# VH-VL binders against NAD kinase (nadK), part 102

Target 1, 268 residues: NAD kinase (nadK), of Syntrophomonas wolfei subsp. wolfei (q0aze0)
Amino acid sequence: MKIILVNNRFKENTEKKAQEIAGQLSALNVEVIIDNGLDEPYAGTVDFIMVLGGDGTMLRAARRYGQRAIPVLGVNMGTVGFLSNIEINELAEYLPLILREEYSLEARMMLEVAVFQQQSLLTRVFCLNELLLRSNSPRMLSFALEISGQKLEPYRGDGLIVSTTTGSTAYSLSAGGPIADPQLDAFIVTPVASHIINKRPLVVSPEREISLHLLEEREAIIGIDGQIKMDFGAENRVLIKRAPHPLLMVNLKAKPFFTSIDRSLQRQ

## First folded at step 9 (VH-VL)

Design M39 (from M1 with heavy chain P102A; framework fv_oberotatug)
Fold by ESMFold2-Fast, scan of step 9:
Structure M39 (fold): chain C 268 residues (1-268), chain A 124 residues (1-124), chain B 107 residues (1-107)
Amino acid sequence: as target 1 above (268 residues)
Amino acid sequence: EVQLVESGGGLVKPGGSLRLSCAASGFTFSNAWMSWVRQAPGKGLEWVGRIKSKIDGGTTDYAAPVQGRFTISRDDSKNTLYLQMNSLKTEDTAVYYCTTHARYSGYFLAFDIWGQGTLVTVSS
Amino acid sequence: DVQMTQSPSSLSASVGDRVTITCRASQSISRWLSWYQQRPGKAPNLLIYKASNLESGVPSRFSGSGSGTDFTLTISTLQPEDFATYYCQQSYDKPWTFGQGTKVEIK
């Protein structure tokens, strides 16, 4: 059995903890690959991915490995997370179940984002939460949104978010989008500070294709999961569609999504 | 409300076949791992086999005494679990229960919901 | 296979008594053990999961403890509805196995 351990090297003690866990797994005849984010993703076949850290580390793991249809387990290491399933001090207890494949899987949709310059593909990335188009200057943007080839009337404002249901509680929520059950597959399209009164969030079938381009020259960026940032100009076009494979998240314990979200919103 | 209702039990001769059904209601059946557990008259509980949900691979596992003779299947469109029993032996005489494996409520792999059972008698 | 052995096989008790039932696994199963109650003519009911967690709706007089190979179910103050057969079950490894049962009878 081969397992990738994904960790955040910049958090205190996470690299040391990853090495300790790798040693424990090796003693059980498990081959371990450590991914601390510095190198290219491991290209070989693996049976399981264990993410040591918070939601940010899970988002990175999802972008790197989410399209390979490999089970991914989030292990929390001290901060509250919504994408983690067990705590680090529970790992020893659950490890025999992991090795025997005695767990359930939860599919989470992902976005496929393709950025073009004219007709040339510049980059293709996958993400779990959202794509954000926003102004990179004090000036508002004027931009076009197409949904499955249907052209909507132009948008004017600070930007737009195209989110998965998992991402409904991230940037989309802050911009006024709805909270969505992450078990549903849908795009949530949420305007950011729109100057057009009737531009409301849209909930769109995951079978549709969404495209965005600027209608006038502005300094703008495309953000992916709040972690990747790319310049976006009037010569660029972005195409967003449902990724070919969902992220397969390992479920070993109850996942109280609605009570967790409700508590989080009330405590703020 | 949450319930499981077994049917299809009865009297069969050794070497015969029987198909049991378990109708589920009040929960999302398609997400549930389901097991069959049997109990011979006056004896204890014995696990027969399990089927995982489709998302978890839809795989089946069986106890050694029934391996190769019994087949577990499910029809998620009808919220129904099945147990096909072939080459029945007198030792298969028991009340057969369908059960769910819990996923939420703070536990995993316990049998939390049980049907009332259906009696299978294998006798010449 | 992991073999589960309960002790005693039967006991007689009176309402108000403290009842203790033990379960032993043939190998370490961590805390992957559940307890069930079966009243005569009825289906089993889950009481305790993961060794010590009380199932929703189960009276607080029931408690579970143990880890590894040795486990205990305790009924602190026996009630009339508690006269039943009790089973432990390991979920550590397939095949899932039950103890032989402990029958709690009226004295």
Scores: ipSAE 0.380, ipTM 0.685, lowest interface PAE 2.8, mean pLDDT 89

Design M4 (from M1 with heavy chain N31K; framework fv_oberotatug)
Fold by ESMFold2-Fast, scan of step 9:
Structure M4 (fold): chain C 268 residues (1-268), chain A 124 residues (1-124), chain B 107 residues (1-107)
Amino acid sequence: as target 1 above (268 residues)
Amino acid sequence: EVQLVESGGGLVKPGGSLRLSCAASGFTFSKAWMSWVRQAPGKGLEWVGRIKSKIDGGTTDYAAPVQGRFTISRDDSKNTLYLQMNSLKTEDTAVYYCTTHPRYSGYFLAFDIWGQGTLVTVSS
Amino acid sequence: DVQMTQSPSSLSASVGDRVTITCRASQSISRWLSWYQQRPGKAPNLLIYKASNLESGVPSRFSGSGSGTDFTLTISTLQPEDFATYYCQQSYDKPWTFGQGTKVEIK
């Protein structure tokens, strides 16, 4: 059995804990690969991915490995998040179950984001939460949104978020988007500070293709899961569709989504 | 309303075969892990075997006394679980229960919903 | 296989009594243990999972405790509907195994 341990080397005690867990697994004849984000993703056959950290570390793991249909377990190291299933102090208790494959899987949709210049593909990335189109200056953007060939009236404002249902509690929520059951497959399209009064968030079929381009030359960026940033100009177009494979998240214990989000919102 | 209804039990001679069915309703059957548990007359509970949901690998596991003789399968389009019993022995005489592992109650290594059971009698 | 042994095999009690049933595993099973109730002629129902967690809809008079090899089910104030057979079950390693059962009957 081969397991990838994904960690954030800059978070206190995370790398030391990853080494401890790797030693424990090696003693059980499990091969361990440690991924701290610096190297290329491991390309070999892998049976399981264990993410040690918060939601940010899980988002990185999803981008690197989410399309490979490998079970991914989030292990919380401190601050409570939405993408972890167990706490680090529970890992020893659950480890025998992990090794015996006594867990359930929850499929979480991902986005496939393709950025073009004219007809040339510049880059293709996958993400778990969202794509953000945002102004990079005080000037608002003027941009076109097309949904499966349907051209909407132009948008004017600071930007737009195209989110998965998993991402509904991330940046989309802050911009006024709805909270969505992450077990549903849907795109959530949320305007950011729109100057057009009737631009509402949209919930659309995951079978649809979403495209965005600027109608005027502006300084803009595309953000992916809040972790990748790239320049976006009038010569660029972005195409967003459902990724071919969902992220397979491991459930070892119940973590009810609605109870968790309700408690989080009450703390505000 | 969540329920499981077993059928197909009856009297069969040693060496015979029998197929049990379990009709599920009121929950998302396709996501549930399902088990068969039996109880011989006047005795305790004995796990027979388990089938995982297709998303969790669709694998089957069996207790040693039935391995090689019994086969568990599922038809998600019909919300039905099956137990194919071959080469039946007198010691297979029992009430057979269909039961779920909870995908909806949060702990999926327990048996949370049970059918009423169906009696299988293996006798010459 | 992990063997589960319950004690006592049967007990007599009156309504209002505190009843304690124990379950012992032949190997350490951490907290991977569930408790079931079976009324005469009925299917079992889940009471407790992961040693001490009360299943939804189960009365609070039921409680579980223990870890490793020794586990206890307690009924704090026995009610008429509690006269039944109780089973423990380990979910640590396959095959899943049950205790032999403890019958709680009227004194």
Scores: ipSAE 0.577, ipTM 0.782, lowest interface PAE 1.7, mean pLDDT 89

Design M40 (from M1 with heavy chain P102S; framework fv_oberotatug)
Fold by ESMFold2-Fast, scan of step 9:
Structure M40 (fold): chain C 268 residues (1-268), chain A 124 residues (1-124), chain B 107 residues (1-107)
Amino acid sequence: as target 1 above (268 residues)
Amino acid sequence: EVQLVESGGGLVKPGGSLRLSCAASGFTFSNAWMSWVRQAPGKGLEWVGRIKSKIDGGTTDYAAPVQGRFTISRDDSKNTLYLQMNSLKTEDTAVYYCTTHSRYSGYFLAFDIWGQGTLVTVSS
Amino acid sequence: DVQMTQSPSSLSASVGDRVTITCRASQSISRWLSWYQQRPGKAPNLLIYKASNLESGVPSRFSGSGSGTDFTLTISTLQPEDFATYYCQQSYDKPWTFGQGTKVEIK
């Protein structure tokens, strides 16, 4: 059995912990590849991915490996988050179940983001939470949104978020989007500080294609899961679709989504 | 109402075959791991075998006494679990229960929903 | 295979009594153990999972403890509906195995 161990290179002691866990797995005849973010993603076949860290580390792992249809387990290292299933101090207890494949999988849709300059593909990226289009200056954006070829009235404001249901509790929530059951497949399209009074969040079929382009020359950026940023100008177009494969998340414990989010909202 | 209902039990001669059905309602059957557990008259519980959901690979596992003779299958469109029993032996006489693997509790490997059971008697 | 042995095989008790049932695994199973109740003529009911977690809807008089090889089910104040047979079950390794059962009878 071969496992990729993804760790957060910016956290204290995560390298030491990753090495300790790799040693424990090796003693059980498991081959371990450590991904600390410095190298290219491992290109060979693997059986399982274990993510050591918070939601940010999981988002990076999803971007690098999420399209390979490999089970991914989030192991929390003491940060608060929604994408981990077990805590690091529980790992030893659950490890025999992991090695015997005694766990369930939950499919989480991902976005495929393709950015074009004129007719040329500039980049293609996958993400778990969202794409953000936002102004990079004090001036508001004017931009066009098309959904499956349907051209909406122009948007004016600070930007727009196109989110998965998993991303509904991330930036989309802060911008006024709905909380969505992560077991549903849907795009959530949430305006950021729209100056058009009736622009509301939209919940659309994951089979739709969403495209965005600027109507006026502005300084703007495209953000992916809050981790990748790229300049976006009037010569650019972005196309957003459902990714070919969902992220396969490992459930060793039932995660009560609705009671968890309800408690979070009542506290803050 | 969450419910499992077994059917197909009865009297069969040694060497015979029988197919049990388990009809599920009130929950998302397609997401559930399903097992068969049997209980001989006046005896304890014995796990027979398990089938995983299709998203988890749809694989089957069997206890040694039934391996090669029994086959577990599922029809998610009908919310139904099956147990095909071949080459039946007198020691297969038992009440057969279908059960789910903890889809409603905090742990996936306990048996949380049980049917009423169906009696299989293997006798000449 | 992991063998599960319960003690006692049967016990007599009165309403209001504290009842303890033990279960021993032939090898360490961490906390991968569940407890079930079976009333006469009925299907089993899940009481406890992962050694100590109370299943939803199960009365708080039931509790579980233990890890490794030794486990205990406790009924703090026995009620009339608790006269039943109780089974432990390990989910550490396949084949999953049950204890032989402990029958709790009226005194």
Scores: ipSAE 0.565, ipTM 0.792, lowest interface PAE 2.0, mean pLDDT 89

Design M41 (from M1 with heavy chain P102T; framework fv_oberotatug)
Fold by ESMFold2-Fast, scan of step 9:
Structure M41 (fold): chain C 268 residues (1-268), chain A 124 residues (1-124), chain B 107 residues (1-107)
Amino acid sequence: as target 1 above (268 residues)
Amino acid sequence: EVQLVESGGGLVKPGGSLRLSCAASGFTFSNAWMSWVRQAPGKGLEWVGRIKSKIDGGTTDYAAPVQGRFTISRDDSKNTLYLQMNSLKTEDTAVYYCTTHTRYSGYFLAFDIWGQGTLVTVSS
Amino acid sequence: DVQMTQSPSSLSASVGDRVTITCRASQSISRWLSWYQQRPGKAPNLLIYKASNLESGVPSRFSGSGSGTDFTLTISTLQPEDFATYYCQQSYDKPWTFGQGTKVEIK
């Protein structure tokens, strides 16, 4: 059995824990690959991915490995989050179940994001939470949104978010979007500080294709999961669709999504 | 509300075959891992086998005494679990329960929802 | 296979009594143990999962403890509906195995 351990290289305690866990797994004849973010994603076949850290580390793992249909387990390292399933101090207890594949899987949709310049593909990335189009200056953007070839009236404001249901509790929530059951497949399209009063969040079929382009020369960026930043200008177009494969998240115990989000919102 | 109802039990001769059904209602059957557990008259509980949901691989596992003779299957469109029993032995005489692995209580390897059971008697 | 042994096999008790049932595994099973109640003529009912977690809807008079090889189920104040057979079950390794049962009878 081969397992990838994904950790945050900038936290020395998580690096030490990753080495300890790798040693324990090797003693059980498990081959371990450590991914600390410094190298290219491991290209070989693997049976399981264990993410040691918070939601940010899980988002990185999802972008690197989420399209490969490999079970991914989030192990919380002491930070509050929504994408982990067990705590680090529970790992020894659950390890026998992991090694015997005694766990359930939850499919989480992902976005496929393709950025073009003129007619040429510049980049293609996958993400778990959202794509953000935003102004990179004090000026508002003027931009066009098309949904499956249907051209909407122009948008004017600070930007737009195209989110998965998993991302509904991330930036989309802050911008006024709805909270969605992450087990549903849907795009949530949420305007950011729209100057047009009648622009509301949209919940659309995951079979739709969404495209965005600027109508005026502006400094703008495309943000992916709050971690990747790309310049976006009037020569650029972005196409967003549902990714071919969902992220397969491991459940070793039930996660109370609705009570967790309710508690989180009541403390704000 | 939430319910499992077994059917198909009865009297069968040694070497015979019997198919049990378990009708599920009140929950999302397609997400559930399902097991069969039996209980011989006056005896304790014995796990027979399980089937995972399709998202979790749809694989089956069996206890050694029934391996090769019994087959578990599911029809998610009908919310029904099946147990095909072949080459029946007198030792297979028991009440057969269908049960869910805990999808509601936060521990997925316990059995939380149980049917009322159906009696299988293997005798001449 | 992991073998589960319960003690006692039966006990007699009165309403209001404190009842303790023990379950032992033939090897360490961490906390992967559940307790079930089976009332006469009825299907089993889950009481406790993962050694000490009370199933939703189960009265607080039931509690579980233990890890490794030794586990206990306690009923703090026995009620008339508690006269039943109780089973432990390990979910550490396949095949899942049950104890032989402990029958709690009226005194």
Scores: ipSAE 0.487, ipTM 0.765, lowest interface PAE 2.7, mean pLDDT 90

Design M42 (from M1 with heavy chain P102L; framework fv_oberotatug)
Fold by ESMFold2-Fast, scan of step 9:
Structure M42 (fold): chain C 268 residues (1-268), chain A 124 residues (1-124), chain B 107 residues (1-107)
Amino acid sequence: as target 1 above (268 residues)
Amino acid sequence: EVQLVESGGGLVKPGGSLRLSCAASGFTFSNAWMSWVRQAPGKGLEWVGRIKSKIDGGTTDYAAPVQGRFTISRDDSKNTLYLQMNSLKTEDTAVYYCTTHLRYSGYFLAFDIWGQGTLVTVSS
Amino acid sequence: DVQMTQSPSSLSASVGDRVTITCRASQSISRWLSWYQQRPGKAPNLLIYKASNLESGVPSRFSGSGSGTDFTLTISTLQPEDFATYYCQQSYDKPWTFGQGTKVEIK
């Protein structure tokens, strides 16, 4: 069995724990590849991905490996989050189940984001939570949204979020979007500080293609999962589609989504 | 209400092939992990293999005596489980049951729903 | 593979008797063990899972106990419909393995 251990390169405790776990797995005749983010993603065949850290580390793992249909387990290391399934102090108890492949999988939809300059493809990235288009200055944006060839009335405001259902509890929630069941596949389109008060969040089929471009020159960025930032100008266009494959998240223990989010929202 | 019905059993010669079907009703088949379990005449129960739900990867596992000869598949649109049996041996003579997995928090607990079984006889 | 051995292979009993069937695993399986009842000519029926949990609809006269390698199924007051073969099954690791069965016969 070959396992990738994904950890945060800038957090010393996760690096040390990754080395400890790699040693334990190697002693059990498991081949281990450590991905601390410094190198290109491992290109070889692997059987399992173990993510050591919080939601941010899981989002990075999803972008690097989510399209490969490999089981991904989130192991929390003390930061409260929604994308981990077990705590680090539970790993020893669940390790035998991991090695015997005795776990269920939860499929989570991902976004495919393609950014163009004029007619040329600049980049293609995948993400688990959302794409954010926003102004990078105090000036509001004027931009066009098209959904499956249907051109909506122009938007004016600070930006727009296109989110997966998994991302519904991330930045989309902060911008006034709905909480969505992660078992559903849908795009959630949430305006950010729209000048037009009646612009509402939209929930649309994941079979839709969404495109965005600026109607006037402004300093803008597109953000991916809150971790990648790219300049976005009037010469750019972005296309958003459902990614070819969902992220396959490992479920070793029941994690009730609705009670978890309800409790989280009751905190001040 | 909740029911599994096997079919396709019969007499086949050694080296032959046979395909069994298991029709499910009264529960959400697409969410279920399924197994085949067999019982030779007058003998005990023997697990043959399993298939996970498509959501959980749709992967299959087999007992050593049937590995490479038997294939488990499912058609969720028809709520049907299949067992394709190739290179049959006299030792494969048994009543074949389809069954669901009772699970809790990812753990397999037991086989909870069983069909009535279908007899496969491998003989001259 | 985990081997499961039942004792006795058969027993004779009368209605009203207390019946005890034992199952031994070749290695520790914690509490990952289930019990099944099979009446002549019928499919198996789940009685108990995770050593001691009674399946819905199963009469309370059935109980299970044990952990590690040694497990017991008890029928406190045998009824006419309980004359059947009983199987233990480990749910710890693949391949899932059953005991050889214990036949409870009328005396």
Scores: ipSAE 0.000, ipTM 0.462, lowest interface PAE 14.6, mean pLDDT 88

Design M43 (from M1 with heavy chain P102V; framework fv_oberotatug)
Fold by ESMFold2-Fast, scan of step 9:
Structure M43 (fold): chain C 268 residues (1-268), chain A 124 residues (1-124), chain B 107 residues (1-107)
Amino acid sequence: as target 1 above (268 residues)
Amino acid sequence: EVQLVESGGGLVKPGGSLRLSCAASGFTFSNAWMSWVRQAPGKGLEWVGRIKSKIDGGTTDYAAPVQGRFTISRDDSKNTLYLQMNSLKTEDTAVYYCTTHVRYSGYFLAFDIWGQGTLVTVSS
Amino acid sequence: DVQMTQSPSSLSASVGDRVTITCRASQSISRWLSWYQQRPGKAPNLLIYKASNLESGVPSRFSGSGSGTDFTLTISTLQPEDFATYYCQQSYDKPWTFGQGTKVEIK
């Protein structure tokens, strides 16, 4: 069995812990590949991906490996987020189940984001949470939104978020978007500080294509999962679709989404 | 409420075949791992086999005594689990229960929901 | 295969008594053990999963403990409806195996 360990070297002792876990797995005849984000994603065949860290590390793993239909387990090393399933101190207990494939999978939709300069494809990326279009200056953006070829009235404001249902609790929530059941497949389109007071978030079919472009020359940024940042100008357009494959998240213990979000909303 | 209802049991001669059904309601059957567990008259519980949900690979596992003779399948459109029993032996006489491992909202490894059982008697 | 052995095979007790049933695995199974109750003529019901977690809807008089090879199910204050056979089951390694059962007779 071959496992990728994904970690973030910038968070406390995660690199040391990754090496320790790799040694334990090697003793069990498991081949381990460590991915700390510095190199290109491992291109070979793997059976399982173990993400050591918080939600941010899981988002990186999803972008690198999420389209390969490989089970991905989030192992939290601090505070539990929405994307981790077990704590690091529980790993030894669950490891036999992992090796025997005694776990369930939860499919989470992903976005396919293609950025063009006129008709030329500049880049194509996948993401688990959202794409953010935002102004990179004090000036508001004026931009066009098309959904499956239907041209909406122009947006004027600080930006727009196109989110998965998994991303509904991330930046989309902060911008006034709805909380969505991550078992649903849908795009959530949430305006950021719209000049038009009645611009509402939209929930649309994941089979739709969403395109965005600027109507005025402005300094703008495209953000992906809060981790990738790209300049976006009036010569650019972005096309957003459902990614070909969902991320397959591993569930080893009960962690219902609704009780987790309810608890978060009942915070101090 | 969550319910499992078995049917198809009865009297069968040794060497015969029988197909059991288990109708599920009150939960998302397509997400559930399903097992068959049997209990011979006056005896304890014995796991027969399991089928995973389609997203988890849809694979089947069987206990050694039934391997090659029994086949577990599912029809998610009908919320129904099946056990095809071939080459039946007198030692297969038992009440057969269908049960779930993984509920829609729970991810722990136990048999959390059980049907009422259906009796299979293998006798001449 | 992992063999599960229960003790005692039967016991008699009065309403209000504390009852303890033990289960021993032939090898370490961590905490991957469940307890079930089966009343005469009825299907089994899950009581405890992962050694010590009480299933939703199960009365708090039931509790489980143990890890590795030795496990216990405790009924703190026996009720008339607790007349039943109790089974442990390991989910550590396939084939999943049950103990032979412990019959609780209410005297």
Scores: ipSAE 0.555, ipTM 0.784, lowest interface PAE 2.0, mean pLDDT 88

Design M44 (from M1 with heavy chain P102D; framework fv_oberotatug)
Fold by ESMFold2-Fast, scan of step 9:
Structure M44 (fold): chain C 268 residues (1-268), chain A 124 residues (1-124), chain B 107 residues (1-107)
Amino acid sequence: as target 1 above (268 residues)
Amino acid sequence: EVQLVESGGGLVKPGGSLRLSCAASGFTFSNAWMSWVRQAPGKGLEWVGRIKSKIDGGTTDYAAPVQGRFTISRDDSKNTLYLQMNSLKTEDTAVYYCTTHDRYSGYFLAFDIWGQGTLVTVSS
Amino acid sequence: DVQMTQSPSSLSASVGDRVTITCRASQSISRWLSWYQQRPGKAPNLLIYKASNLESGVPSRFSGSGSGTDFTLTISTLQPEDFATYYCQQSYDKPWTFGQGTKVEIK
């Protein structure tokens, strides 16, 4: 069995724990690849991916490996989040079950994001939470949203979020979007500080294609999962689709999504 | 609300075949891992086999005494679990229960919901 | 296979008594153990999962403890409906195995 351990080298406790776990797995004749976020993704065949850290580390793992149909387990290292299933102090208890494939899987949709300069593809990336289009200056954006060839009236404001259902509790929530059951497949399209009266969040079929482009020259950026940023100008267009494969998240214990989110909202 | 109902039990001669059904209601059957557990008259519980949900690979596992003779399958469109029993032996005489591992999450936590059982008697 | 052995095989008790039943695994199973109650003529029902977690709807007089190889089910104050056979079951490794059962009988 071959396992990738995903961690963040810049978090020193996570690096130390990754080495410790790698040693335990090697003693059980499991091949271990450590992905600390600094090197290119491992290109070989693997059986399981273990993510050591918070939601940010999980988002990185999903972008790197989420399209490969490999089980991915989030192991929380002490920060409350939505994408982990077990705590680090529970890992030793669950390791034998992981090695025997005694776990369930939950499919989570992902976005496929393609950025063009006119007709030329500049980049294609996958993500678990969302794409954010936002102004990079005090000036608001004027932009066009098209859903499966249907052109909406122009938007004016600070930007727009196109989110998965998993991402409904991330930036989309902060911008006034709905909370969605992550077991559903849907796009959530949430305006950011719209100056157009009656621009509401939209819940859109995952079979739709969504495109965005600027109507005026502005300083803008595209953000992916809050971790990747790229400049976006009037000559650029972004196309968003449901990714070909969902992320396969490992469940070793029940995780009550609705009670967890309700508790979080009441604390705010 | 949540219910499992077994059917198809009866008297069969050694070497015969029988198919048991388990009708599920009140939960998302397609997410559940399902098992068959049997109990010989006056004896304890014995796990027969398990089938995972289709999202988890739909794989089956069997106890050694029934391996190669019994087959577990599921029809998610009908919310029904099946146990095909071939080459039946007298020691297969038992009440057969269908049970869920976790009716809500597909997690294999415990056998949390049980049917009422159906009696299979293998006798000449 | 992981062998599960219960002790005692039967016991006699009166309503109001404290009852303890033990279960031993042939190898460490961490906390991957469940307890079931089977009343005469009925299907089993889940009482405790993962050694110490009480199933929803199960009275608080039932509790579980243990880890590794030794586990205990306790009924703090026995009620008339508690006269039944109790089974432990490991969920650590297939084949899933049950203890032989402990029958709690009227004294």
Scores: ipSAE 0.493, ipTM 0.737, lowest interface PAE 2.2, mean pLDDT 89

